VHH binders against Hexosaminidase D (HEXD). Designs and how they scored, part 7

Target 1, 346 residues: Hexosaminidase D (HEXD), of Bos taurus (Bovine) (a6qnr0)
Amino acid sequence: MRLVHLDLKGAPPKVCYLSEIFPLFRALGANGILIEYEDMFPYEGHLRLLRAKHAYSPSEIKEILHLATLNELEVIPLVQTFGHMEFVLKHEALAHLREVARFPNTLNPHKEESLALVTAMIDQVMELHPGARWFHVGCDEVYYLGEGETSRQWLQQEPNSKAKLCLSHMEAVASHMRARYPTTTPLMWDDMLRDIPEDQLSGSRVPQLVEPVLWDYGADLDLHGKALLVEKYRKSGFSWLWAASAFKGATGVNQSLTPIEHHLRNHLQWLQVAGSVPADTLRGIILTGWQRYDHFSVLCELLPVGIPSLAVCLQALLHGDFAENVKARVENFLGISSLEEMSFRR

## First folded at step 13 (VHH; from MV_6A with Y111H)

Design H0
Fold by OpenDDE, fold request of step 14:
Structure H0 (fold): chain B 346 residues (1-346), chain A 122 residues (1-122)
Amino acid sequence: as target 1 above (346 residues)
Amino acid sequence: QVQLVESGGGLVQPGGSLRLSCAASGFTFDDYAMNWVRQPPGKGLEWVSGISYSGGSTTYADSVEGRFTIIRDNDKKMVYLQMTSLKTEDTAVYYCARMKYAWGDEYVFDHEGQGTQVTVSS
């Protein structure tokens, strides 16, 4: 699978624009979309406060999903449930659920209300995503985990550890989903798992509950290192893994132009990783297109600006390289005479 | 140039065992996952087993899981397939294949050997 990540933070695309680009995504080789809603989801009831002023309506969400279906793009929703909780925890009414009072990034894993909050979010999103085979629960960059008052006290007791704390919350979220939605598999960013020992991973239920997404957006991947990480996760009990690359929003917090060459290299290297691990290991790759690094950050390059990069990356993945013939195909798709004229290389 | 040479095929009775070998040359062997694939008579190519570049991870088709074992020797640039409890349906030409990439059930191999015939018959 090749999934295009739509980050709706800050500058969400209009539905009409999505109707234009979805066919292009499919034509370029994508067969799915990862939609990170953040505050753009039309949460209801007690979660209404999470909405941006211009959040999508339920009808718009339905339309987006319909458009995706028409273009044979499987949709995976993403809701953050641990890190990157700014759009949730910035609200005074929910500030008591912060791991660290002064930082809205990280959810307090010790509070039952925290779990109730994120599971309610998941449930509302799932209500508009019937039949979703996957659901991404985020859990990346949980920056302040273990630094809260309760966590500090808890961590002083053996055999408690930050890893245990992290896995506990992940397990709770994933368990909720597995129980409530047996046909939906939770996805999770892998960064918080990378340094957890194999025995601790395997000793938890997380490997049986989720499929981790190994993300790296660099242009100089440690190929063998990535392959070994894949092996570690497999040995830990994860049945399927994902990769995540980047086609935009990964080379600077305020980037205005997309360094296409960087992203191309990133994707080609992930192909090499996929060529170094056994079959039936990596389920697919998510091409991430970040709009901003966090809720309070400035915008990265906008989606339209990133389309040429996306085209290059998708076609590279589809064809397994970026030879001249592939380049020509991309140029044809984009209706341009030369990629080099588009600042293809920095 | 990339070369893969299979050997070890033959005629065996059901329930028997056979070990296939693949000799690789012409490329950095430990950069690539290696695979065994097979083509039964009158059928298309099917994936049998894969092994990571390091040999630390292996996968198998459901049809051979528990019966076949893939191993590699990076020093010798060899891949092996130990087949046990062979069945008549295992009859096929077996190929050693270098992985280009795999996503889910999408397998792309960029090189294959000439194959070795395995016949399971009473």
Scores: ipSAE 0.901, ipTM 0.958, lowest interface PAE 0.4, mean pLDDT 95
Fold by OpenDDE, fold request of step 14:
Structure H0 (fold): chain B 346 residues (1-346), chain A 122 residues (1-122)
Amino acid sequence: as target 1 above (346 residues)
Amino acid sequence: QVQLVESGGGLVQPGGSLRLSCAASGFTFDDYAMNWVRQPPGKGLEWVSGISYSGGSTTYADSVEGRFTIIRDNDKKMVYLQMTSLKTEDTAVYYCARMKYAWGDEYVFDHEGQGTQVTVSS
């Protein structure tokens, strides 16, 4: 699977624009999209406060999903449930659920209300995504975990650890999903798992509940390191893994142009990783297209600006390399005479 | 030039065992996952088993899980497939295949050997 990540933070595309680009996604080789809603989802009831001023309506969401279906793009929704909770925890009414009072990034894992909040968010999103085979619950960059007052006290007690704390929340979220949506598999960014020892991972229920997404946006990956990480996760009990690359929004917080060559290399590196691990290990790759680094950050390059990079990356993945014939195809898709003219722009 | 040479095939009775070997040359062997694939008579190519570049991770098709074992020796640049409890439906030409990449059910191999015939028959 090749999924295009739509980050709706800050600059959500209009539905009409999506109708134009979805066919292009499919034509370029994508067969799915990962939609990161954040405040663009039309949360209801007590979660209405999470809405952006111009959040999508339920009808718009339905239309987006319909368009995706028409273009044979499987949709995976993404809701943050641990880190990157700024759009949630910035609200005074929910500030008490912060791990650290002064930072809205991290959810307090000790509070029942925290779990109730994120599971309610998941439930509302799932209501508009019936039959979703996967659901991404985020859990990346939980920066302040363990630094809250309750966490500090808790961590003083043996055998407690930050890893245990992290896994406990992940397990709780994933368990909720597995129980309520048995045919939906939760996905999770892997960064918080990377340094957790194999025995601790395998000792938790997380490997049986979640498919981790290994993300790295560098142009030069530690290929063997990545492969070993894959093996570690497999040994820990994870049945399927995902990869995540980047086609935009990964090379500068306020970048206006996309360094296409960088992203191409990133994807080619992931192809090499995929060539070094056994079959039936990596389920697919998510091409991330970040719009901004967090809720409070400025915008990265916009989606339209990132389309050439996406084209290059998708076609590279589709064909397994970026030989001259692939380059020519991309140029044709983009209606340009020379890709080199764009690839070196910064 | 990349070269893969399979050996070890033959005729065996149901319930029997065979060990296939694949000798690799012409590339950095331990950079690639290796696979065994097979083509039954009148059927298309099907994946059988894979092993990571290091040998630390292995996967198997459901049809052979528990019966086949894939191993590799990076020092010798060899891949092996130990087959046990062979069935008539295991009859096929078996190929050693270098992984280019795999995503889910999409397997792409950039090199395969000439294959070795395995026949399971009473």
Scores: ipSAE 0.899, ipTM 0.957, lowest interface PAE 0.4, mean pLDDT 95
Fold by OpenDDE, look of step 13:
Structure H0 (fold): chain B 346 residues (1-346), chain A 122 residues (1-122)
Amino acid sequence: as target 1 above (346 residues)
Amino acid sequence: QVQLVESGGGLVQPGGSLRLSCAASGFTFDDYAMNWVRQPPGKGLEWVSGISYSGGSTTYADSVEGRFTIIRDNDKKMVYLQMTSLKTEDTAVYYCARMKYAWGDEYVFDHEGQGTQVTVSS
């Protein structure tokens, strides 16, 4: 699978624009979309405070999903449930659920209300995504985990650890989903799992509950290191893994232009990783297109600016290389005479 | 140039065992996952087993799980397939194949050998 990540933070595309680009995504080789809603989802009831002023309506969500279906793009919704919680925890009414009072990024994993909040979010999103085979629950960059007052006290007790704390929350979220939506598999970013020992991972229920997404956006991947990480996760009990690359929004917090060469290298190296691990290991790759680094950050490249990079990356993945014939195809898709004219170096 | 040379095929009775070998040359062997694939008579190519670049991870098709074992020797640039409890349906030409990439059930191999015939018959 090749999924295009739509980050709706800060600069959500209009539905009419999506109708134009979804056919292009499909033509370029994508067969799915990861939609990160953040505050653009039309949350209801007590969660209504989470939505942006210009959030999509339920009818717009339905239309987006319909358009995706028409273009044979499977949709995976993404809701942050641990880190990157600013759009939730910035609200005074929910501030008491912060791991650290000063920072709205990280959810307090000790509070029952915290779990209730994120599961309610998941439930509302799932209501508009019936039959979703996957659901991404985020859990990346939980920066302040273990630094809250309750966590500090808790961590003083044996055999408690930050890893245990992290896995416990992940397990709780995933267990909720598995129980309520047995045909939906939760996805989770892998960064918080990378340094957890194999025995601790295998000793938890997380490997049986989720599929981790191994993300790295660099232009110089440690190929063998990545393969070893894949092996570690497999040995820990994870049945399927995902990769995540980047086609935009990964080379500067306020980047206005996309360094296409960087992203091409990133994708070619992920292909090499996929060629070094056994079959039936990696389920697919997510091409991330971040719009901003966090809820309070400025915007990165806009989606239209990132389209040439996306084309290059998708076609590279589709063909397994970026030889001259692939380059020519991309140029033809984009209606340009030379791809080099659109590229710049950092 | 990339070369893969299979050997070890033959005629065996049901329940018997065979060990296939693949000699690799012309590329950095330990950068690539290696695979065994097979083509039964009148059927298309099917994936049988794969092994990571280091040999630390292996996967198998459901049809051969528990009966076949894939191993590799990176020093010798060899891949092996130990086949046990062979069945008539295992009859096929077996190929050693270098992995290009795999996503889910999408398997792409960029090189394969000439193949070796395995026939399971009473």
Scores: ipSAE 0.904, ipTM 0.959, lowest interface PAE 0.4, mean pLDDT 96
Fold by ESMFold2, look of step 15:
Structure H0 (fold): chain B 346 residues (1-346), chain A 122 residues (1-122)
Amino acid sequence: as target 1 above (346 residues)
Amino acid sequence: QVQLVESGGGLVQPGGSLRLSCAASGFTFDDYAMNWVRQPPGKGLEWVSGISYSGGSTTYADSVEGRFTIIRDNDKKMVYLQMTSLKTEDTAVYYCARMKYAWGDEYVFDHEGQGTQVTVSS
């Protein structure tokens, strides 16, 4: 699979725009989308406070899913359940669920109400995604985990550790998914797992419950380091893995490459990693398109600005390189005379 | 310049064993995963097994899991397929293939050898 990440944070595209762009995604070689809702999902009932003023309606979500089906794009919804919970934990009514009282980013994993909250969020999203084969539960960049009062006391006790705390929450969320939606497989970002030793991963239940998404958006990857990480996850018991690249955002501060050059190089590097692991290891690659890095950040590039980069990156993945004939195909598809006008800006 | 040369095929009775070899040259062998792919008589290509660049991870098609073992020797630039409990449906030309990438069930190999025939019959 080649999935385009649709980051809705801060500025959800109009449905009519998606009706134009989904055919383009498919024509460029995508066969799925990862939809990151944040507060753009129409939460109801006791979760209504999570809903942004300009969130999609239930009928708009159904229309988006219909458009995806018409264009042969499989949909994977993403709901944060651990880190990046500012849109939830900023609310005074829910602030008692923070890991650290002064920081609204991370859910307190010790409270029964914490699990009840995120499972209710998952359940509402699943009501509109009932046939989903995968559901991404986030779990990236869980800042300050272990620094809350309850966590600090818990960590003093044998045999508790930050890794155990992280794995136990991941297991609880994934177990809910497996029990309630047995045909749906949870996905998780892998960054909180990367430094956990193989024996601790294999000693937990997480590898039997989830498929991790290995992300790195750099122009230069540690190719053998990534391949060794894949081998470690496989030895730990994870059956399938995903790669994640970036076509938009996440370029860092490197001033020597244009954004398109940076992203193309990122994708070519992931192709080399993919050549280092055997078939039936990587389920797919997710081309991420970050619109807002966290809830309180300003917007970065909007999706329309990123389309030339997406076209370059998808075509490079589809053809396995970016030779002159592939470049010409992208230029003709986009109706431009030279990608260099967009690739070499400094 | 990339060359893959398969050997070790032959005629074997059902239940027998056979070991295929693949000699690689013309590229940095230990940067690539390697795979075995087979073509049964009158049919299309079927992926059989793969092994990571280091040999630290292996994968197998359901039809051969538990019966076939893929092995590599990076010092000798060799990959092997140890086949046991052979069945008549294993009859095929077997190719050694260099991985380009695979996403799910979309397999892309950029080089393969000329193949070695394996025939399983009474």
Scores: ipSAE 0.794, ipTM 0.924, lowest interface PAE 0.8, mean pLDDT 90

Design H0
Fold by OpenDDE, fold request of step 14:
Structure H0 (fold): chain B 346 residues (1-346), chain A 122 residues (1-122)
Amino acid sequence: as target 1 above (346 residues)
Amino acid sequence: QVQLVESGGGLVQPGGSLRLSCAASGFTFDDYAMNWVRQPPGKGLEWVSGISYSGGSTTYADSVEGRFTIIRDNDKKMVYLQMTSLKTEDTAVYYCARMKYAWGDEYVFDHEGQGTQVTVSS
């Protein structure tokens, strides 16, 4: 699978624009989209405060999903449930659920209300995604975990550890989903798992509950390191894994233009990783297209600006390389004479 | 140039065992996952088993899981397929294949050998 990540933070695309680009996504080789809603989801009831002023309506969400279906793009929704909780925890009414009071990034894993909050968010999103085979629950960059007052006290007790704390929350979220939505598999960013020992991972329920997404947006991947990480996760009990690359929004907080060569290299290197691990290990790759680094950050390059990069990356993945013939195909797809004119340099 | 040479095929009775070997040359062997694939008579190519570059991870098709074992020796640039409890449906030409990449059900190999015939018959 090749999924295009739509980050709706900051500058969400209009539905009409999505109707135009979804066919292009499919034509370029994508067969799915990862939609990160954040505050753009039309939460209701007690969660209404999470909405951006210009959040999508339920009808718009339905239309987006319909358009995706028409273009044979499987939709995976993403809701942050641990880290990157700024759009949630910035609100005074929910500030008490912060791991660290002064930082809205991280949810307090000790509070039952925290779990109730994120599971309610998941439930509302799932209500509009009844057929979702996968659901991404985030859990990346959980900063300050263990630094809250409750966590500090908790960590003083044996055999407690930060890893255990992290896995506990992940397990709780995933367990909720597995129980309520047995045909939906949770996805989770892997960064918080990377340094957890194999025995601790395998000793938890997380490997049986989720499929981790190994993300790295660099242009100089440690290929063997990545492969070993894949092996570690497999040995830990994870059945399927995902990769995540980047086609935009990963090379500068305020990047205006997309460095296509960087992203191409990133994708080619992930292909190499996929060529170094056994078959039936990596289920697919998510091409991330971040709009901004976090809720409070400035915008990265906009989606339209990132389309050439996306085309290059998707076609590279589709064809397994970026030889001259593939380059020519991309140029044809984009209706341009030369990628080099778009600051593409090999 | 990349070269893969399979050996070890033959005729065996159902329930029997056979060990296939593949000798690799012409590339950095331990950079690539290696695979065994097979082509049964009148059928298309089927993936059988894969092994990571290091040999630390292996996967198998459901049809051979528990019966076949893939191993590799990076020092000798060899990959092996130990087949046990062979069935008539295992009859095929078996190929050693270098992995280019794999995503889910999408397997792409960039090189394969000439193959070795395995016939399981009573």
Scores: ipSAE 0.897, ipTM 0.957, lowest interface PAE 0.4, mean pLDDT 95
Fold by ESMFold2, fold request of step 14:
Structure H0 (fold): chain B 346 residues (1-346), chain A 122 residues (1-122)
Amino acid sequence: as target 1 above (346 residues)
Amino acid sequence: QVQLVESGGGLVQPGGSLRLSCAASGFTFDDYAMNWVRQPPGKGLEWVSGISYSGGSTTYADSVEGRFTIIRDNDKKMVYLQMTSLKTEDTAVYYCARMKYAWGDEYVFDHEGQGTQVTVSS
């Protein structure tokens, strides 16, 4: 699979715009969409406080899903359940669920109410996504995990560790999801798993419950390091893995590359990683398009600005390189005479 | 210039064993995963087994798991397929293939050899 990540944080596209670009995504080689809702999902009932003023309506979500179906784009919803919970934990009614009372980033994994909350969020999203084969539950950048009062005391007891704490919450979320939606597989970002030794990963239930999404947005990947990480996850018991690249946002400060050159290089590097692992290892690649890194950040590039980069990256993935014939194909899709007009250099 | 040369095929009886070999040249062999694919008579290609760049991870099609073993020797630039408990449905031309990438069931190999025939019949 080649999935385009739609980050709705801060600026949800109009449905009519999506009706125009979904056919383009498919024509460029995408066959799926990862939708990151944050507060743009029409939560209701006890969760209504999570809904942004300008969130999509249920009817708009159903229309978006219909448009995706018409264009042969499988949809995977993403709902954060551990880190990046600011849109939830900023509310005073839910502040008691923070890992660290001062910081709204991370859900406290020790409270039964924490699990009940994220389970309820998943259930509302799944009501609009019946039959989803995958559901991304986030779990990236779980800042300050282990630093809350309950966590500090829990960690003083043998054999408790931060890794055990992290895996325990991941297992709890994934177990609830598999029990309620047995044909839906949870996805998780892999960054919190990367430094956990193989024996601890394999000793947990997480590998049998989830498929991790290995992300790195750099123009220069540690190719052997990524390949070794893939081997570690496989040996730990994860049946399938995903790669994640970036077509928009997350470029850093590389002065020698334009954003498009940066993103193209990132994708070509992931193709090299993919060539080092055997078939039946990688389920797909998610081309991420970050709009806002966290709830309180300023907006990155809006989606329309990122379309030329997306076209370059998707076509490179589809053809396995970015040679002259692929470059000409992208120029034709975009109606331009040369991609060098896109300022591939800074 | 990338070259992959398969050998070791032949005629065997059901329940028998064979070991296929693939000699690689013209590329940095231990940067790539390697695979075996086969083409049964009158059918399309089907993937059989794969092995990671280092040999640290192997994968197998359900139809051959437990019967076939993929092995690589990076010093000799060789990949092998040890086949046991052979069945008539294993009859095929077997190709050694260099991985370009695979996403789910979309397998893309950028180089294959000429193949070696394996015939399993009584």
Scores: ipSAE 0.763, ipTM 0.914, lowest interface PAE 0.8, mean pLDDT 90
Fold by ESMFold2, fold request of step 14:
Structure H0 (fold): chain B 346 residues (1-346), chain A 122 residues (1-122)
Amino acid sequence: as target 1 above (346 residues)
Amino acid sequence: QVQLVESGGGLVQPGGSLRLSCAASGFTFDDYAMNWVRQPPGKGLEWVSGISYSGGSTTYADSVEGRFTIIRDNDKKMVYLQMTSLKTEDTAVYYCARMKYAWGDEYVFDHEGQGTQVTVSS
């Protein structure tokens, strides 16, 4: 699979705009969409406080799913369940569920109410995504884990560790998914797993429950390090892995490359990682488009800022390189005479 | 430049064993995953097994898991397929293939050898 990540944080695109770009995604080689809702999901009932003023309505989500189906794009929803919970934990009514009282980033994994909250969030999203084969539960960048009062006390007891704490919560969330939605496989970002020793990973139930998404958005990947990480996850019991690249945002400190050159290089390097692992290892690659660093237009404009980069990256993945003939194909798809015109705006 | 040369095929009775070899040259062997694919008579290519660049991870098609073992020797630049409990449906030309990438069931190999025939006689 080649998935385009739609990060809705900040402003959801209008449905009419999606009706225009979904055919383009498919034509460029995508066959799926990862939708990261945050507060743009129409939460209801006791979760309504999580809902942004301009969130999609249920009917708009159903239309988006219909448009994805018409364009042969499988949809995977993403809901954060551990870190990146500011949109939840900023609310006074839920602040008692913070890992560290003064920081709204991270859900306290020790409270039964914490698990109840995120499973309720998952259940509401799944109501609008019936039959989803995958559901991404986030779990990235769990800042300050282990620094809350309960965690500090718990960590004083042998053999407790931050890794065990992290795996315990991941296992609880994934177990809920598997029990309630047995045909849906949870996905998790891999960054909190990377430094957990193989014996601790294999000793937990997480590898039998989830497929990790290995992300790195740099122009220069540690290719051998990524290949070793893949082997470690496989040895730990994970049956399938995913890669994640970036077509938009997350360019980091490399000042010698334009954003498109940076992202293209990121994708070509993930192709090299993919060549070092055998078939039936990588389920797919997710091309991320972060709005924390950049936005794409919510208007029906012809060429939003991130689309040229996405076209380059998808076509590079589809053809396995970015030679002159592939570059010309991208220019034709976009209706432009030169990619240099687009890259200097970024 | 890149060369993959398969050998070790032949005629084997059902239930028998056979070991295929693949000699690699013309590239940095240790940087690539290697795979075995096969083509049964009158059918298209079917992926059989793969092994990571280091040999640290292996994968198998359901039809051969438990019966076939893929092995590599990076010092000798060799890939092997150890086949046991052979069945008549294992009859095929077997190719050694260098991985370019795979996403799910979309397998892309950029080089393959001439193949070696395996025939399992009933």
Scores: ipSAE 0.791, ipTM 0.922, lowest interface PAE 0.7, mean pLDDT 89
Fold by OpenDDE, look of step 16:
Structure H0 (fold): chain B 346 residues (1-346), chain A 122 residues (1-122)
Amino acid sequence: as target 1 above (346 residues)
Amino acid sequence: QVQLVESGGGLVQPGGSLRLSCAASGFTFDDYAMNWVRQPPGKGLEWVSGISYSGGSTTYADSVEGRFTIIRDNDKKMVYLQMTSLKTEDTAVYYCARMKYAWGDEYVFDHEGQGTQVTVSS
């Protein structure tokens, strides 16, 4: 699978624009979309406060999903449930659920209300995504985990650890989903798992509940390191893994142009990783297109600006290289004379 | 030039065992996952087993899981397939294949050997 990540925070695309680009996604080789909603989802009831003023309506979401279906793009929704909780925890009414009072990034994993909150978010999103085979629950960059007062006290007790704390919350979220939506598999970003020992991972239920997404946006990946990480996760009990690359929004917090060559290299490196691990290991790759680094950050390059990069990356993945014939195809797809003119140089 | 040469095929009775070998040359062997694929008579190519570049992880098709074992020797640039409890449906030409990439059930190999015939029959 090749999924295009749509980061809706900050600068959500209009539905009409999505109708234009979805066919292009499909034509370029994508067969899915990862939609990160954040405050753009039309949460209801007690969660209405999470909405941006210009959040999508339920009808708009329905239309987006319909458009995706028309273009044979499988949709995976993404809701943050641990890290990157700013759009949730910035609200005074929910501030008590912060791991650290001064930082809205990280959810307090000790509070029952925290779990109730994120599971309610998941449920509302799932209501508008019937039949979703996968659901991404985030869990990346949980920066302040273990630093809250409750966590500090808890961590002083044997045999508690930060890893255990992390896994416990992940397990709780995933278990909720597995119980309520047995045909939906939770996805999680892998960064918080990377340094957890194999025995601790395998000793938890997380490997049986979740498919981790290994993300790295660098132009020069540690190929052997990535392969070893894949092996570690497999040995820990994870059945399927995902990769995540980047086609935009990964090379500067306020960048206005996309360095296409960087992203191309990133994808070619991932292809090499995919060529070094066993078959039936990596389920697919998510081409991330971040709109901003976090809820309070400025915008990265906009989606339209990133389309040439996306085209290059998708076609590279599709063909397994970026030879001259592939380059020519991309140029033809984009209606441009030269990709070199589209590249941003810092 | 990339070369893959399979050997070890033959005629065996159901329940029997057979060990296939593949000799690789012409490329950096330990940079690539290696695979065994097979083509049964009148059928298309099907993936059988894969092994990581280091040999540290392996995967198998459901049809052969628990019966086949893939191993590799990077020093010798060899990949092996130990087959046990062979069934008539295992009859096929078996190929050693270098992985280009795989996503889910999308397998792309950039090199395959000439194959070795495995026949399981009473």
Scores: ipSAE 0.898, ipTM 0.956, lowest interface PAE 0.4, mean pLDDT 96

